# Designs tried in a protein design chat: VH-VL binders against Exosome complex component rrp40 (rrp40). Part 3

Target 1, 240 residues: Exosome complex component rrp40 (rrp40), of Schizosaccharomyces pombe (o13903)
Amino acid sequence: MAEVEEKGLLSYYFPGERIPDSIISQDGSIRLGPGLVFQKKDREEEIVVSKAGRLHQTGKNAMLIDSRTKRYIPATNDQVIGQIISRFAEGYRVDIGSAHIAQLNALAFENVTRKSRPNLNVGSLVYARVSLADRDMEPELECFDATTGKAAGYGELKNGYMITGLSLSHCRKLILPKNTLLQTLGSYIPFEIAVGMNGRVWVNSENLSTTVLICTAIRNCEFMSDEEQIKYCKDLIKKL

## First folded at step 1 (VH-VL)

Design f6 (framework fv_firastotug)
Fold by ESMFold2-Fast, scan of step 1:
Structure f6 (fold): chain C 240 residues (1-240), chain A 120 residues (1-120), chain B 108 residues (1-108)
Amino acid sequence: as target 1 above (240 residues)
Amino acid sequence: EVQLVESGGGLVQPGGSLRLSCAASGYSISSGYYWSWIRQAPGKGLEWLARIDYSGSTYYSTSLKSRLTISRDNSKNTLYLQLNSLRAEDTAVYYCARDLEYTYWYFDLWGQGTLVTVSS
Amino acid sequence: DIQLTQSPSSLSASVGDRVTITCRASQSVSSNYLAWYQQKPGKAPKLLIYGASSRATGIPSRFSGSGSGTDFTLTISSLQPEDFATYYCQQYGDSPLTFGQGTKVEIK
């Protein structure tokens, strides 16, 4: 578990969490913006989170939770996690968090034909590559590697949980070959992961409790040092 | 406060060796950060020299790789650059810089630089 | 190696002017992996833009980047007194990393 000293400004908070007293200004009245409320517990007032998001400080005594993430701007060859929002004869319409809805052709998979086409339902998740990106056009997706034509990890993501709203810099760090967070978690728990450049990460493990733990670690570790990440993960795992 | 501080600059003789240090404070290089050396000759542009990643893998400028060695000491939180067979054209301000993102080698944190003058 | 050529090499401008600097690559830069830096005399470079168009943390909105492939542009929409400096582009789509020769923005 993150200690008060480890969780601060720019950290990700969930509804019901308390804002640590250590990061609250001692100078004058505190003003609360969106996502934060004063709550009485016993004889004291505390500041409690009402919306999931990052804690920001504006001015000396003003705080808010920023739940907004920038819209994803598709770039060719980005790996993304999409959610199927509708089906049509030739394929799927896919939400990737961009301004336009993406298109995924039913034949854009390894070794697939009209007879063997994927059976993706509305709500299904896919790991895909952006094959066409233009700001004023619908992006196009493919579920195969551009050079080899092989699946290479692309395709339907079954089971598991998707995290949304992660920064691009965090997602880029998660794909490091020896990423400290993922190596530390992987030393205790077997799991699958897919990292999307659209700020989405999909995690699947043997049960819901371990999946939630991994998702919590990924959300909360963005601004932690390697030493802090290791300590935080060990503390989380002790709760299993 | 996160800071990079270079040292080891000064007047050096042609044909000698250059040994520079870059001390990081406010964070640990064992925290997965990457470090590069970049130089700038007086009145000229920037030239990338070498990079070391969190795993210890090294990368070098093609024109200088036979004369360059980048290294680090994680216990001292310090980056080093060794340049051999010094010439007048090695006269430059040498910068230590950090890359925060694995797949992208752009520099969000720079040291103040240390001036090296190669002259007889 | 990818060579970057900036245009112009220098320019004179007044406060309030719109300034445009171009960076041209000898080969296509993969995934728009291009950054822009500002350098003031006697100081280290400061990151302005990465990924051709993403503004770095704390950088004023008057700075913007655009372009793809071989042609990239840095724009300062309304030049301020603190913006008189030398600007560099840098590609990171291929090794070795290379910088442009720089564009000096001088007081008119």
Scores: ipSAE 0.000, ipTM 0.379, lowest interface PAE 17.4, mean pLDDT 79

Design f7 (framework fv_firastotug)
Fold by ESMFold2-Fast, scan of step 1:
Structure f7 (fold): chain C 240 residues (1-240), chain A 122 residues (1-122), chain B 108 residues (1-108)
Amino acid sequence: as target 1 above (240 residues)
Amino acid sequence: EVQLVESGGGLVQPGGSLRLSCAASGYSISSGYYWSWIRQAPGKGLEWLARIYHSGDTYYSTSLKSRLTISRDNSKNTLYLQLNSLRAEDTAVYYCARVDYSSEYYYGMDVWGQGTLVTVSS
Amino acid sequence: DIQLTQSPSSLSASVGDRVTITCRASQSVSSSYLAWYQQKPGKAPKLLIYGASSRATGIPSRFSGSGSGTDFTLTISSLQPEDFATYYCQQYYSSPLTFGQGTKVEIK
């Protein structure tokens, strides 16, 4: 199982290439994500690549092509937003946008024991800290503060919306306790936010209009001065 | 080939309830951004009914929100629509459609099912 | 709710013609959240344009979109036989999502 996943994690494909039968499970139906399509050849289906990128496998039943040209390079103690791609007995495999799939132990949460471990589904989002970052190995994640052992905002991100592809410098500014943009928006709209150093930001608010507004402000404010950000947010709120 | 296949349509009685299914193949619904249900009455235009986001948040058509429930089951790779208190005006072809997960939520509905016909008649 | 009004409701054209369809919104819509679809009789709609101006995968270059605010346009630069269909604009800026009433493009 792990052998197939590891081979998939190292593979890079170009449009028109076929996924080798050796890395495909024949145990049930296969689900294809972005960048892969089923194509009929003779009396069997084959899987053909439709966009360039790295092959990601979720267990034996799901795969996709990650076409991101700017990959996240994990660093110890980075806060990241990950997506659960598979479950195993002791934990989860998590997509954080890096070259390797990350591992999250089911016991790496506040107040969790073998009897009360979390139940995260494939597709769930988590806010986590990179606890181990080695260029030759899969990164490891934890959903608690290293010093206190408390959740400290880490854990499952329920509901809400995630935006991706943000610069590291922008995310470093957004995570600051008194960020001008987030402070200004928060004075008008109640919302939750999680900022990942892997270029991902998760936002949750009461409705789509306010969520779109917050996401638009986050995308467009990177090169604005504090005064410009305040004016921009006020103008956006008035158009709501 | 990425496909969505609707089922559960047919002839139904006024006042009854309907549950439609949309089975995805060649694509994991856990990797999509959101999924919608759209309907089209005979000879009429497209009417959006509901969407469910990757996050699980749901949104509904203002005129139908009290009668609709959208849901999904990631383990079955299937999207659902429950419609209650059926009326003759609910007669339509019902489509499911996806918006793919990407670095932007600006994408339109790039994959649609073939549709399932629902006829509400006594 | 944001209402979308298409003009014209129908048109007749010949192969090789330039066809222009307009979509007008009752409220301002970010161009990032406007799409165009093609529908042929008995078939599901097909995405042509998203984000007002981006062509979907596999869509021929003769299809183009433009516009911002409340006014959006779909253009077919040289109509082909397979392009006779009904075309819909759609906004996905705010719930409820809404479609225009459709424009039927018929052979002359």
Scores: ipSAE 0.000, ipTM 0.413, lowest interface PAE 17.0, mean pLDDT 81

Design f8 (framework fv_firastotug)
Fold by ESMFold2-Fast, scan of step 1:
Structure f8 (fold): chain C 240 residues (1-240), chain A 119 residues (1-119), chain B 108 residues (1-108)
Amino acid sequence: as target 1 above (240 residues)
Amino acid sequence: EVQLVESGGGLVQPGGSLRLSCAASGYSISSGYYWSWIRQAPGKGLEWLARIYHSGSTYYSTSLKSRLTISRDNSKNTLYLQLNSLRAEDTAVYYCARGPTYVDYFDYWGQGTLVTVSS
Amino acid sequence: DIQLTQSPSSLSASVGDRVTITCRASQSVYSSYLAWYQQKPGKAPKLLIYDASSRATGIPSRFSGSGSGTDFTLTISSLQPEDFATYYCQQYNSWPLTFGQGTKVEIK
């Protein structure tokens, strides 16, 4: 979309990435703030990212990269991607990007007992549901669906690649089963995805080139229409 | 060539449960990206139930999510569908089917297994 | 959800006839993510057409698909004895995946 309000509609970019033309105003001169530069490539002028952070837009005419990432504020029943930072007798301490370190009980998995508890290492990624969220205490995670008690895709995320710093609004759209971007990508590339409400998305595909393509598409399609997402994905795939 | 053979159907009492199996041959399910269960009530159309991805990620029909579990055992090259709290309306032929890696249509189907829910 | 309505629900035809079956979607199936299946009594469905117009491997040239948006058509140019069956359309443009109610092609 051409116009974006500064709050709640930010996309995350890395140095060297191009800002899609679809989110640039067609009216007047655009002003670039910190983290963005005009660059010529193949005799076309592009807007390229020079520092990592969230794209911040003001009306139609100004944009910048805000390098500060907001801390995730846990909400009950959010799906999140966490990284194991330590183990203790009853479970794991998990980084979910919140102010407090989350706790994941070793028994909070489908069909797990004291005899069959999971073997997660420091550095491992997990897809989990926030079962307890209180500003004044450590959040608690569970790796099963609250209604059915089944794993339902929760648990360890093996292999793959995690991108961070995505907006909450973007992640809410990506987790929907009718998401145009993910359907379009899935029609061309075999991949697995887990979407976290803590601004993290995990992608697993057959090689680095397809993983980079998928991550690039996910980051850059937030403000595109359905038709623009389809065209963009087809153009990326033609260059493989 | 991919072949899928369902089993585990039969007569079940209302309120009961059952576990359906789909044995795959000619192709490893751990290298397949999408596998689904689809059912068809006698004389009626097709209804998609559940999908499992290579990683183990699952999707369910919203109306049946609480009563269905899709799973797999890669070592046995077999897919499963667990059905709980069965009702007469669950009477159907149950198929497992492969979705191609890049699209959500079904290029290989099993022969189907009949589930009858009746007293 | 995208609802698919097939027309007609049934038809009677003779060998050699041209048969046309229509599938109408309640919402746009953009990119033509629409498939057609053939099902004979007591058998599993068999893929005929995908992406609205692409014929599946091993499917005879007399089967063809066309259409876009909300209106799709399956055509059998010269009906053969083995073609008496029920035909289903399916969209894979949006979750959940949905099928049409079916069209039965019967011998006249």
Scores: ipSAE 0.000, ipTM 0.407, lowest interface PAE 16.1, mean pLDDT 79

Design f9 (framework fv_firastotug)
Fold by ESMFold2-Fast, scan of step 1:
Structure f9 (fold): chain C 240 residues (1-240), chain A 120 residues (1-120), chain B 108 residues (1-108)
Amino acid sequence: as target 1 above (240 residues)
Amino acid sequence: EVQLVESGGGLVQPGGSLRLSCAASGYSITSGYYWSWIRQAPGKGLEWLARIYHSGSTYYSTSLKSRLTISRDNSKNTLYLQLNSLRAEDTAVYYCAREVTIYGSPFDYWGQGTLVTVSS
Amino acid sequence: DIQLTQSPSSLSASVGDRVTITCRASQSVSSRYLAWYQQKPGKAPKLLIYDASSRATGIPSRFSGSGSGTDFTLTISSLQPEDFATYYCQQYGSSPLTFGQGTKVEIK
């Protein structure tokens, strides 16, 4: 009904909650924006909330969770995706979505010296590890593994696209070495990925269409079983 | 298991109204599925008429919406279709069927159908 | 409305034959929202394929579906006596839901 749909626009949801069937637009198709995913246990589909916020419907067949962006709270050894916002003599100031701007020393990279330091531009993306986290201080980042001193995938992220606003639980699953979704996608499409504990994921593939498809799969598969993720990926690939 | 049994068909006069029933057994009609009415004129193909969701929301074929009402009685586990202003071209076998996903899906279970003949 | 046109409208075949039926949509249909049904005389339709290529529970492996966009195909790899029937495609991605006109598969 109209009244139930209007009340749904005012309702606040938390991650893991199901959108009530009574407020779902039923025109035979639905497009889900940020914060909503399809959950499929068999052939039945449910719409499940992936981030806290208010349900917002943008049309007959489109809805999303309009949430206030919660600040990331840095924790030591978190892997994060940051964006360079300014440069100074000793390094970079980096937006990682936290209350304080992070600091990345220009020498905090594998085998770098003052003569070989990286030249990151304002607006560049970087994959980094939180080396210092204190509630009352600017966090510090490093682009090398704490135990080996090697780059280990850290450093500048070139090309590609960044997804923001993902739940921490989703990112924890994606970063696991043998994540079913990422393995399944990788069996069809070659791509690069970096997963940040600050709710950001970076994806790069050969073209925009495949990159968008991978981003769509990452957003929609959070609550699917392994079998459902495999089926969903096969269905998505048919559209290429 | 899952069964749908249509009733209420038969001979009806042009200009009249008819109420068809679909009695469901082996499951609840309030269980989160769409339920549709589909008809098939003798020797012709399938035509979708109307859909109801477990929440009570209803959807109709645009060409027939002024003459159709889909409804349900949850306590009797029964679906209904009312047809008004009957015409000869409404002669058909009428089926009720279950859809398997929450926002439109294929029909996984069908009733046996009930024949409606509109003739003077 | 999305119109679905099946080709051929009818065909004659022998047991063991490979049969293909095509369904063409008047506008693009997501493969997630296309189904195929089998109907025998005097019976209700039976779901064969959903999401363009997924076999419904209990449906033999000789039935397969494929396609995307506007062109979809149902294939029966080795026709059996019980497969002589009328077949319908259906889209369920937009209202109103629509069916193809049907393809009758009859004995040669």
Scores: ipSAE 0.000, ipTM 0.379, lowest interface PAE 20.6, mean pLDDT 78

Design l1 (framework fv_levilimab)
Fold by ESMFold2-Fast, scan of step 1:
Structure l1 (fold): chain C 240 residues (1-240), chain A 119 residues (1-119), chain B 111 residues (1-111)
Amino acid sequence: as target 1 above (240 residues)
Amino acid sequence: QVQLVQSGGGLVQPGGSLRLSCAASGFTVSSNYMSWVRQAPGKGLEWVSGIYSGGSTHYGDSVKGRFTISRDNAKNTVYLQLNSLRAEDTAMYYCARDLYDYEGYFDYWGQGTLVTVSS
Amino acid sequence: DIQLTQSPSSVSVSVGERVTIDCKSSQSVLYSSKNYLNWYQQKPGQAPQLLIYWASTRESGVPDRFSGSGSGTDFTLTISSLQAEDAAVYYCQQYYSTPLTFGQGTKLEIK
């Protein structure tokens, strides 16, 4: 969310938004690059944004979404942070930063039935597992552990703050059980965290200032040694 | 419990204006496609306007340029602003909910608000 | 615009009889294996209620004597064994494209 705020561009689009007909060439076939897909409009095709970024047009017949955030390629069993962009009869369409919009079935939650299905709003954040990944198709998500069927931290992420644009290598380190940075921060500040392999991390703590501090530490510590991370965190906490 | 409660109708002279309200409970209007459908006395149903979850709007040809659909997300309410009213706009006006964002049917309807345009 | 034509405009039938109401669309409302045609029931002094959506799916709480069939341009609502409470006006509706349109209605009266 912070990286998206820094863009500050007039032609910046978010997943689920439609490209206005006024900026689409009326001559010939349109070639869509990354971040744009053909979807239904009154049961007809329209051009819809699939990833956040700036609209870029090359000549009259080609367009794409240009984003600083590297596009995520879904892999089965990846843990991801998604944003709900629309609802449909069976569930939700979810932006996970991939080329295709992900699908989350309304029944893919712990102890959910047709009568107790979740009511997620457009814009809500979810922590989910990629249950099916095919590079040419919509990925599928589940909000429960594949082995136990329990939520295990999956589900709606309420409140808090999401940071984006983190490298895959950094996220791989953050989700390890004894990550030095998170263990050090957790010894001083109680907080919740969800780490997504799609370069997104969500943090929630007692107040906004401690949440921002944790997010700042996560962004700045990627290239620090364990000893440097410990020192950096102690110095940040002294400023509270 | 899903409920749509309507208000704002009445008797108005030709050329006049009214604002109809549809207050929702049990769901969030910003998450659903919401529509207005009218019915003249003794006649059939006519779709008037709709608003997507993302805020895009559509209008029937007979009301385009005169009516405006809007919503207040904080009040969980959908509005229909009726301007330049004509005698042929006399009707019961219903608000209706699509189950999701334009999935294809109206699963809940408000009780209706009568609008009478007469001099 | 898509125009829907219902037949008959009115019908009078006895309790226990079978009733069929037809709806013809000026163009196909089939998209991606789904027919965007719905049926609503409106009783005197009441708002319309959804009966059938996507041509053949019965809404929750609707009695199983109501069924919908058809595809493309030709659709039928069937009431297999009419009850007294079924006296109403029935409307078909297309949800394929805006402006959304309704049939003119079929008035069902019980003898």
Scores: ipSAE 0.000, ipTM 0.411, lowest interface PAE 20.5, mean pLDDT 82

Design l10 (framework fv_levilimab)
Fold by ESMFold2-Fast, scan of step 1:
Structure l10 (fold): chain C 240 residues (1-240), chain A 119 residues (1-119), chain B 111 residues (1-111)
Amino acid sequence: as target 1 above (240 residues)
Amino acid sequence: QVQLVQSGGGLVQPGGSLRLSCAASGFTFSSYWMSWVRQAPGKGLEWVSGIYSGGSTHYGDSVKGRFTISRDNAKNTVYLQLNSLRAEDTAMYYCARHEYTYSGYFDYWGQGTLVTVSS
Amino acid sequence: DIQLTQSPSSVSVSVGERVTIDCKSSQSVLYSSNTYLNWYQQKPGQAPQLLIYWASTRESGVPDRFSGSGSGTDFTLTISSLQAEDAAVYYCHQYYSTPLTFGQGTKLEIK
């Protein structure tokens, strides 16, 4: 779209940057949390960033920099792993690790009708595609392929184990066809995998031990060469 | 100064239709979600419908399939099309602006538009 | 849907007295340290006005005698020293999930 994106709330800031006046509430006292300080410039107060992180509001006049958790910023057509946090008549509220809670319509599944819609409970995991993403809107999710309308692996993720906090770079590598790590593991162990661009990966295999092994390999192989990944996986599998 | 000015209410027979309008000024309208909230005479508040800046819409269970919310960002106006009206739809209808994207509340309300459905 | 239950339905108090209004949610409205529970005041013949948002934050221009508290599912609006102008109906509101819902309202009358 042609909309200009201004740096503001939910943006990543670095030490020394100034918070734009356009996002500062001017109808009361401003309360600054960690990572923000008042600084004088030309006899006026400005708000300056003191540590790197994302800008968050905790009240109408309250702000802080969150440097602990790397928030996911939704992008249209990203594949994500979400967790259902509440249900309503038309669908589900889904945690995808973003600043906004995502929405998933109960009818956004292959061949679903009002009488046959999925029954997802609070706490259920879902693999979904971001169908609508805008920084100032709640993301919308769909559990079908945009072009075919088929499930294509989207939907409820049952059983298995989810790992979180993976880098976007690592997830981009894992989703590639013929990824060395996943291809090597798959030659020894049958398993299911869902890779989310929100830093989450879900794995399911025949038993807990092999699922844990695969998750361990995914966490530990991020900075290994292809040759190192192959050796690591072979050594890990020998210990089963 | 933020202002929401409503119009389009009136008396209508059951099965009839009305279009409510809410004209916004004093802020960047296109950046805000807007809702309609109604109140039957002597009763409490009921959320009816919401529209996000990108056009996504949501409806309360009682009006889904009969009411349509829309917006025209060039005219800074949000609309509520009321179709297949019932006596139970008789209420004061308010438009309201949402503040903050993921921790919202209604910070400004229109003056209200009365809709009366009666034979 | 999230159901909000307010108590009492009505209360009559004298100027200068303390009053509390309770709101109970059928499920938690807490996410990421933010509580998506708001309070509105509606005077006769007027549109509602925002008083408190995020359970405990006072809207600009709202007198200090109004305060909100609570977390998760149980919330309270307190008016510490009632004034005659506070006669109104008070509503809690959740923004945690659509459909957005309101409590049934508490009518506050001044003796």
Scores: ipSAE 0.000, ipTM 0.399, lowest interface PAE 19.5, mean pLDDT 81

Design l2 (framework fv_levilimab)
Fold by ESMFold2-Fast, scan of step 1:
Structure l2 (fold): chain C 240 residues (1-240), chain A 118 residues (1-118), chain B 111 residues (1-111)
Amino acid sequence: as target 1 above (240 residues)
Amino acid sequence: QVQLVQSGGGLVQPGGSLRLSCAASGFTFSSYYMSWVRQAPGKGLEWVSGIYSGGSTHYGDSVKGRFTISRDNAKNTVYLQLNSLRAEDTAMYYCARGWSYDYYFDYWGQGTLVTVSS
Amino acid sequence: DIQLTQSPSSVSVSVGERVTIDCKSSQSVLYSSKNYLNWYQQKPGQAPQLLIYWASTRESGVPDRFSGSGSGTDFTLTISSLQAEDAAVYYCQQYYSTPYTFGQGTKLEIK
């Protein structure tokens, strides 16, 4: 089996969806793993998804749908990072890594009206709060604080880089105020961060090298002591 | 207790391929840096490759482009794919775990012998 | 790449004696008051075992007769009151930068 790679932003697909031509090599030598099938439409071949999951690619023109990653189970008031997968008249359908697609109402933002509502594109990232969670129904999201009605950091996440597959325990530590790793990194590099309880973290800094450094530190720090985290960050920064 | 159990070695001809496996138990595998270190008969230790908990990889110059390190966190296993093998790749291959600052190797597997000969 | 050079290449000592093994780095491995230098012991037919990390911190279960010292580019492993079971090859290793490199090894024989 070919080795699977994750390409920054999540690409989550559902049965019946087509893989865009833009991510297909012009070489014409494509190997499909589980969850993907070639299908004839008129005179052309297209690649269609047969099971739900994340699209993984290798450098050898190979791809598959990987559903082995544990699904996020939504809990009310969790902060999550979602990706817009479609729009409808009153809002957006959002991938948060759960069994059901989440719903975000277009008016669920600070000080919005129908004329001033956000215009989120398919593929955009959003930082949101789970406002309704039930195992048997679609989760609902809001981009404002439940008590104050203020944005409080929620809303569209522009630019930057998202890392995925982090453990719940790690995300619980990262989201705490005065986290040692994030304070240490912030003393050397200006950056923005959003931490999702669905195992996703979004980072934005002034250049790609510092963003990659921050993401590397976050991925590797889970079991480090405070002293070890400080040392590790200094080691990484010295190599810039 | 922490254990690293290796398999997948053997005799292969130059230009051949082998896949080494290292099965881990007794710790939270997904959170640790894993590495491969080799030792040619009667020679010293040479670091070959490493993989961070987040999936980033590093390689020694002698093996870049020929060897691929990977991990399967669901199976608690780290792999080393050896391609385009040469006589100078003949060695005992050890897998080793890095601690929370991932630079020192506190637990080592028993070793897997790879012999490249005609 | 950082090159580590050990001396001596081999040494023969009697039980109860003190022995020192030196490791010289081609560039400093000191950062933020810590030296990124390890020592390993390898007995015949066995995998290496960690003895010392951060140049001077002894790994759990390692006898107190083993100690590490030095800073920057010059490091020493000392075995006070050598025991018969200490016959092995000893390696220093730097983890300041990739690729991680080892010294060539020092063979310690007991008379």
Scores: ipSAE 0.000, ipTM 0.376, lowest interface PAE 22.1, mean pLDDT 80

